# Ledger of designs, part 1: VHH binders against q12xb4

No score or structure here was measured in a lab: all are predicted.

Target 1, 267 residues: q12xb4
Amino acid sequence: MLDFVGLGLFDEKDISLKGLEKIHNADKVYVEFYTSILMGTDLEKMEMLYKKKITVLSREDVEQHAEDWLVDAKDSNVVFLTGGDTMVSTTHVDLRLRAADMGIKTTLIHGASIASAICGLSGLQNYRFGKSVTIPHPYVSNRGVRVVSQTPYDTIKNNIEAGLHTAVFLDIDKDKGYMTVNQAMEILLEVEGKLGEGVMVDRLAVGIARAGSPSPVVKADYIEALRDYYLGGPLHIVVIPAELHFVEAEALVKLAGAPEGILENID
Below, numbering starts at 1 at the first letter of every chain, in headers, positions and changes, except where a header shows other numbers; antibody chains aren't numbered by Kabat.
ipSAE, averaged over its two directions, is called F for ESMFold2-Fast, E for ESMFold2 and O for OpenDDE. V2 adds 0.75 times the mean of E and O to 0.25 times the DockQ between the complexes of E and O.
[cut] marks letters that were taken out.

## First folded at step 1 (VHH)

Design L01 (framework vhh_lunsekimig_d3)
Fold by ESMFold2-Fast, scan of step 1:
Structure L01 (fold): chain B 267 residues (1-267), chain A 122 residues (1-122)
Amino acid sequence: as target 1 above (267 residues)
Amino acid sequence: EVQLVESGGGVVQPGGSLRLSCAASGFTFSSYALYWYRQAAGIERELIASITSGGSTNYVDSVKGRFTISRDNSENTMYLQMNSLRAEDTGLYYCARTVYRYSGKWYEYDYWGQGTLVTVSS
């Protein structure tokens, strides 16, 4: 048996009671951290709370050499832990298929996902979101040219034209670290300066920091204002709203400090 | 306090051998996968070898068959045996506890050592 357990958003306490029960009954517990980070915990805190030894798996252990540890689930109970929800923004369904090929039964114990957290924190309706996109850190090519991805700009533009909000994930880089809302605003404005299509001009955005933590910050304001707004430590995420329903606009003003002017000309 | 301390670097001739060590403290060593990264001047740090808590190993193609990663859980130490060294193996070698990919990028999550310099020159 192989049980997939989602760990949630922030720390070792975000696990469900069902997930904790699976860990307690497990013969072996594995975790991977390459798809998501829990900023409020570490392996030692997890082991202390869960009362179980946890083995960390690399991306290669999961994607290329999974059979090496999946074989244990033929004759024993194995738990595989991921941040967030097990099958959201991961390729881990491949592990379920490989387990099935080996005759291993799998189950899913869900965890809280950033996909639902941003909706709850902002008040924006889940069903009104379009395609998500990630803003990568700008880099310098081997030819000495600074490269800034145009994909986030294009995705946001297309979503706005369709009346859909955009969830904007922010890149994590081993040298540049965790991208902030401030850096994301700068990048979008830089692309706007190059393209001149007016997509980011007077554009409302929502900056979110530390979803699921004791100290989350949610701030809605125009992109230029958010560039200079301090949201504290990681992890950050951005939402770019399209046309707002009245309840969405009211939530942004009352709960995220958006300019009251956004309440005009809506319904 | 988590600490990783590398040792064993030095100057060696092409075709020579070196053994790097990474001494770890402040965490449950046997529970973690461990990594060796290499950084040459002006080049992005790259993963060259990994070892899981269970002992499974992986290598980048350029070192496969020449380098061997191993661990001694009783001594809280990870090793990199480097054989048939080439000029292109020159660089700072870093021991790491965890490094993760997000959005296709490697990023430092946890802990790195100070690095140990390996110079392969004639």
Scores: ipSAE 0.000, ipTM 0.163, lowest interface PAE 15.1, mean pLDDT 85

Design L02 (framework vhh_lunsekimig_d3)
Fold by ESMFold2-Fast, scan of step 1:
Structure L02 (fold): chain B 267 residues (1-267), chain A 123 residues (1-123)
Amino acid sequence: as target 1 above (267 residues)
Amino acid sequence: EVQLVESGGGVVQPGGSLRLSCAASGSIFSINALYWYRQAAGIERELIASITRGGSTNYVDSVKGRFTISRDNSENTMYLQMNSLRAEDTGLYYCAAEIRYTWGSTRYEYDYWGQGTLVTVSS
């Protein structure tokens, strides 16, 4: 049997009681840290609290050589741990499919996800969100040309036209590091400068840092102001609001320090 | 950073076969999903085949049963095996990589793309 357990947002205490029970009953426990890092913990703290030895798997171990460790789940209880909720913002459903091909039963024990945390922290209603998008780090092509993905701009534009908010995930790269809200604002403005469609002009955004920690930062302001606003350490995420209901606008002003002017045209 | 280089294109007679390769600098296993696109003269670029990190594949109906997509993570290379080639398969074939898929989708025109390799099916 293979149990997928989400660890939640920030530290080793975010695990559910059901997840902890799966760990205690496991013959082998694996974890990966390449999709999401829990900034408030480390391997030693996890092993101490969970009272189990944990083997760290690289991206290569998970994506190229998964069968090497999945085989243990045929005749024993294996737990696979990820930050957040296992199947959110990951390709780990592919591990479930590989396990199924090997005749291995799988279960999911959910963890708190950034997808729901952003709604709680911002006050924006979950049912008013559209398609989410990720901003990748810009890269230099083999022809020496700087390439910046236009997809975030297009997704935000389409959502705004439909009256829907956009959750904007920020790239995590082992070599380039964790993308900040500041870098994300700069990227969106760079694309705006090329396209000239006015989507990012005078556009409200919400920057969120360290969701689930004792010291989260939530700041709502126009994109140009957020480019230079200090949010501290990772991990960061952005929300681009569309049309706001009065409760949403009040939440952004009172809880995220949005400009008072956003309240003027709200019912 | 990932760069993609296609190879294996050429001229082939109808009914023949070709195998396209897409070699990645950096590790191919770091990529969420890999795609083959085709652009024929006067036709918009279309997605013809895809493969996920876990090996799940999908194909456009016109190539199902004739084309096979695969990946070799140890060689950082993806392949497209093309059998029973038809005149309408003529076009530029592009390798594309989706860097990070969360819940939205990346427009592959703006992601990592290869430069394309030409396949011509003619007598």
Scores: ipSAE 0.000, ipTM 0.174, lowest interface PAE 15.5, mean pLDDT 84

Design L03 (framework vhh_lunsekimig_d3)
Fold by ESMFold2-Fast, scan of step 1:
Structure L03 (fold): chain B 267 residues (1-267), chain A 123 residues (1-123)
Amino acid sequence: as target 1 above (267 residues)
Amino acid sequence: EVQLVESGGGVVQPGGSLRLSCAASGFTVSSNYLYWYRQAAGIERELIASIYSGGSTNYVDSVKGRFTISRDNSENTMYLQMNSLRAEDTGLYYCARKTVFYGSGRYTESDYWGQGTLVTVSS
């Protein structure tokens, strides 16, 4: 049997009681940190709390060589740990399909996800969100020209036209590091300067840092103001609201310090 | 640096076949999560097929059994073989790469897109 267990948002204590029970009953426990690392913990703290040895798998171990460890789940209890919720913003459904091909039963033990955390922290309703998008780090072409992805701009525009909020994930690169809310705001304004469609002009955004930690920061303001706002260390995420219900607007003002002017024209 | 260049679109009769190509540069197709999307006039962009780095494939129900996604690692190219084409398959076809970045406590995906290639199925 293979049990997928979500670890939640921040530290080793975010695991559910059901997840902890699966770990205690497991013959082998694996974890991967390439899709999601819990910023408030490490392998040693996890092993101490869970009272189980944990083997770290690389992306190659999971995506290219999964059969090497999945075979153990034919005759024993194997647990696979992932930050957040196991099947949210991961390719781990591929592991379930490979396990099924081998005749291995799989189960899911859910963990808290950034997808729900941003709704709770901002006060924006989950059913009003559209397609999420990631802002990649800009790159330089072979001819020395700076290239910036248009996909985030297009996704935000399409969501706004449909009355839907956009969850905007920020790129995390081995060499360039963690993209900040400030960098994301600059990138969106750079694309706006080239396209000229007015999508990002006077546009409200929500910057969120360290969701799930003891000291998260949530700040709602216009993109130009957020470009220069200090949110501290990683990890950062952005939400671009579309049309707001009155309660959403109140939440942004009272809980995220949005300009009071957003309450006008909303009744 | 990272580029996707599509080719192989054209006009075909119903029941015909067409093979789309997506030539990649700046990364290897064998180690990445790759997608084909379709955009028809008046219809939102739809995920048609995907191939994961481990080789697992997935298809939307409307094309399952008719379309096949594949890779040629030596040419660093991804393909979409389209058989038994129907009028409703008409549209712009895009290849895309989902890039996963590591080490940060978040799963992030970067959307790198081709420019699109037009497929028209007409009698």
Scores: ipSAE 0.000, ipTM 0.227, lowest interface PAE 12.1, mean pLDDT 84

Design L04 (framework vhh_lunsekimig_d3)
Fold by ESMFold2-Fast, scan of step 1:
Structure L04 (fold): chain B 267 residues (1-267), chain A 123 residues (1-123)
Amino acid sequence: as target 1 above (267 residues)
Amino acid sequence: EVQLVESGGGVVQPGGSLRLSCAASGFTFSRYALYWYRQAAGIERELIASISSGGSTNYVDSVKGRFTISRDNSENTMYLQMNSLRAEDTGLYYCATRVTYWPDSKYIEFDYWGQGTLVTVSS
């Protein structure tokens, strides 16, 4: 049996009681942190609270070599842990399909997701969000050319045209670390400078840091201003609002310090 | 500190055999996957074999049936048994692992490499 357990947003205590029960009854416990990290904990604290040894899996272990550890679930109880909720903003449904192909039963124990946390923290309505997107770190190709993904720009543009807000996930890289709101704003403005379509000009954005922690930061301002705004440590996420209902605009001004002028931009 | 030390390289005639060893220290060996990479002259470093924490193995097509990767968790050592060696197997062989650290609430996944061991297949 393979139980997927979401760990929630911030520390080892965010796990549900059902998730803890699964861990206590497990023969093997695996975790991955390449999709999301709990900034308020570490492996030692997790193992101490959960009273189990935890094996860390890399992206390659999960995406390319999953059968190597899935085989353990044929004859024993295996738990697979992820930050947040296991099936949100991950490709982990593929692990369920591979397990099914091997005759392994799977269950889901949900955790709190950043997808719902950003709605609560910003005051933006969940049902008004469009397709989410991730901003990858720019890289240099094997031909020596710098590559900046245009996908985030295109996704934001399409959502805005449809009147939908965009949740913008920020890249986690082993060498470059956690992308900040500042870096994300720079990347969007760099693409704007190349394309010249005016999508990011005078565009409101919401920067969020440390959702689920005792000291989250939520700051709404124009992209140009957020480029220089310090939000502190990770993890960061961005929301690009489209047309705002009055209550959404009021929440951003009163709770996130947005410019009062946005109260004129309602649908 | 994480250290990987390879040994067992040398000169061998075509059709011969060599066994490479990779001695590891500074991390909980049994929790991590381990890898053998090969660097030939003028070619970038390529993954040739891997072994998971659970002992499952994968190989690049050119070495399947000829090379066998294994691990001994009690000795913190990984091996590569190379049989039916060919001239094109000549190169520097590196062992590698990816170790996770959480210093001061930062998740950092570092690739660690050995110094490399030279395998020369010639007549």
Scores: ipSAE 0.000, ipTM 0.148, lowest interface PAE 14.9, mean pLDDT 86

Design L05 (framework vhh_lunsekimig_d3)
Fold by ESMFold2-Fast, scan of step 1:
Structure L05 (fold): chain B 267 residues (1-267), chain A 123 residues (1-123)
Amino acid sequence: as target 1 above (267 residues)
Amino acid sequence: EVQLVESGGGVVQPGGSLRLSCAASGFTFSSYALYWYRQAAGIERELIASIYRGGSTNYVDSVKGRFTISRDNSENTMYLQMNSLRAEDTGLYYCAAKVEYYSGTRWTVEDYWGQGTLVTVSS
């Protein structure tokens, strides 16, 4: 038996009671940290609360050598832990298919998702979101040229044209650390300066820090103003709204301090 | 360790055919959506064809009916069959593999690109 358990967003207490029961009844517990970052916990805190030894799997262990540990689930109870929700927008369904090929039964125990967290914090409706995108850290090419990805700009443009909000995730670099809302605003404006299509001009954005934690911060303002706004520690996330329904605009003004002028231009 | 290696480019006369190949290594090929892009002189790089994990395909209007994208997950290779080639098809052809997934706190877009292969359609 192989049970997939979602850990939620922030710390070791975000796990559901059903997920905790699966861990307690498990013969072996695995976790991967290469895709899932829970800022409020670490392996020792998880093992202490869950009262189980947890084996960390690398990307290679999951993507290339999964059969090496999946075999344990033929004759015993194995739990695989992932941040967020188990199968939401992940490639982990591939592990279920491999398990099925080996005659192993699988189950899913869900966890809280960032998709619902950003909607609850901002007041923007989930069904009005389009394709999400990640802003990568700019890098210097082998030829010494600074490279900035155009993909976030293009994704935001396409969503706005379709009347859809964009969830914008911010990259993590081992050397540069966690991208801030301020850095993200600068990057979008840099791309605007090169393309000149006016997508980011007078554009409303929502900066969110520490979603799912006891101390989240949500600030809505124009991109230029968010460039200079301090949101505190990681992790940061951005939402670029398209056209707002009245309730969405009202929520941004009352709960996220958006400029009152946005109430005049809603549709 | 991640690599995408294009092959099959060259010089061909108008009306001719070429098959481009893109061999992949170092990632789970079957989990990725696969793309062919074209960059012609003085024109921005454009998406020509795509094929998703389940086999559904999309093409830009200028190549519909002439080009066919396919994938072979057992060989970790994607192909672009180009028929009825025209002078305007001249350019550098890039293969790309992309996957989007939620990592618990971050929506991730991972993309890998080949180095490009030149296709010249001339008499």
Scores: ipSAE 0.000, ipTM 0.157, lowest interface PAE 16.5, mean pLDDT 85

Design L06 (framework vhh_lunsekimig_d3)
Fold by ESMFold2-Fast, scan of step 1:
Structure L06 (fold): chain B 267 residues (1-267), chain A 124 residues (1-124)
Amino acid sequence: as target 1 above (267 residues)
Amino acid sequence: EVQLVESGGGVVQPGGSLRLSCAASGFTFSKYALYWYRQAAGIERELIASITWGGSTNYVDSVKGRFTISRDNSENTMYLQMNSLRAEDTGLYYCARETYRIYGGYKTYSFDYWGQGTLVTVSS
């Protein structure tokens, strides 16, 4: 038996009671941290609370060498832990297919997802979101050319034209660190300067820090203002709203400190 | 540890030929699909050619029949043979391995382990 358990957003206590029961009944517990960083916990804290030894799997262990540990689930109860929700925005359905090929039954125990968290925190309605996108860290080529992805700009533009909000995830690099809302605003404005299509000019955005933690920060303002706004520590995420429904605009003003002038565009 | 290094760019006359190379290290080369992208000033970055780990190829219509993508798994290198070059082929060519990003269980696609680019200029 292989049980997939979602850990939620922030720390070892975000696990559901059903997930905790699966861990307590498990013979082997594995976790991967390459899909999601849980800022409020680490392996040691998880092992202490769950009272089980946890083996960390690399991306290669999961994607290329899964049969090496899946074999344990033929005759034992194995739990596989992931941040967020088990099958939301992961390739882990491939593990279910491999398990099925080996005659192993699988179950899913759900966890909280960033997809719902950003809607709750911003007040923007989930059915009005379009395709999400990630802003990668820019880099400089060996010829001195600055390389900046145009994909975020294109995705935001297409969503806005369709009347859809964009969830914008921010890159994580071992050396460059966690991208901040400030850095993301600078990058979008840099691409705007190159393309000149007016997509990011006077554009409203929502900066979110530490979703799922006890002290999240949510700030709505124009891109130029968010460039200079301090949201504290990671992880950061951005939402670029398209056309706002009345209740969405009110939520941004009352709950995220958006400029009151955005309400003038509703009537 | 993962690295992609492009080479082979330069200045050529219209109708000429050029071969680009992408040397890879730090990952199991034979198990990944690889891509060539082109970035020209003032236009969107575009996918030019792709090759799967099984060897299947795909091309944008504007280069089909003129460009050939190939891979040598023993040398961990991917190639783009460019024939009958046109002024519109001018641009910075990137070798890429497309990957995904996951944050709090939410996945988006982006381009990681991009090469550093190699400039191709088609002019008299």
Scores: ipSAE 0.005, ipTM 0.248, lowest interface PAE 10.0, mean pLDDT 84

Design L07 (framework vhh_lunsekimig_d3)
Fold by ESMFold2-Fast, scan of step 1:
Structure L07 (fold): chain B 267 residues (1-267), chain A 124 residues (1-124)
Amino acid sequence: as target 1 above (267 residues)
Amino acid sequence: EVQLVESGGGVVQPGGSLRLSCAASGSIFSSYALYWYRQAAGIERELIASITSGGSTNYVDSVKGRFTISRDNSENTMYLQMNSLRAEDTGLYYCAKVRTYFSSGYWKTEYDYWGQGTLVTVSS
């Protein structure tokens, strides 16, 4: 048997009771950290709380050589741990298919997802969100040309035209580090300067830091103001609201410190 | 430094076929999920096909059964075989090299590299 267990948002305590039961009954416990860096914990804290030894798997162990450890699930109970919810923004469904090909039964024990967390923190309604997008770190091509992805700008523009909010995820790079809300604002304004379509001009945004932690920060303001706003340490995420319902606008003002002027644009 | 270069676009009749290529230089190609996007006039750049480092594929419904994504890690090249082409498939096709992961409540990518695009025109 192979049980996939989502660890939730922030630390080793976010695991469900069902997930913890799976760990206690497991013969082997694996975790991968290449899709999920839980900022509030580490391997030692997890092992201490869960009272089990945990083996860390690399991306290659999971994506290319999975059969090497999946065979253990033929005759024993194996748990595979991933941050968040196991099948959200991961390729781990591939592991379920490989397990099925080997005759291994799989189950999913869900964890809390950022998809619901940003709605709770901002007050924006989940059914009013459109396609999500990630802002990658800009890079320099082999020809020495600076490359900035246009996809975030295009996705935000099309969502706004459809009256839908955009969840904007921020890149992590081993050398450049965790992208901040400030950097994301600068990147969107850089693309605006190139395209000139006015999408990011006077545009409201919501910066969120440390969702699921004891000290989350939520700040709504115009993109230009958020460029200079201090949100503290990682991890950061952005939401770009489109048309706001009255309750959404009120939530942003009262709970996220949005400019009160946004209420004057709501019927 | 990674560069992605698309090729294989052109003009084709409805019902025809084209094979697009995305060649990468300068990094370990095999460790990344790879994506094909397209952009038509007046429409946002949309994800149409993806392939993980392990070879699992996904397609948007409008191309499912007609397009096939594949990769050759030894040649640092990703392909998109397009069959039964329709007028609505017309657009600029881009490839992207993405390493996406979820961490403590956030989706993240390690790198997002884009090519300049290759134009596909399906007309009579």
Scores: ipSAE 0.000, ipTM 0.107, lowest interface PAE 19.7, mean pLDDT 83

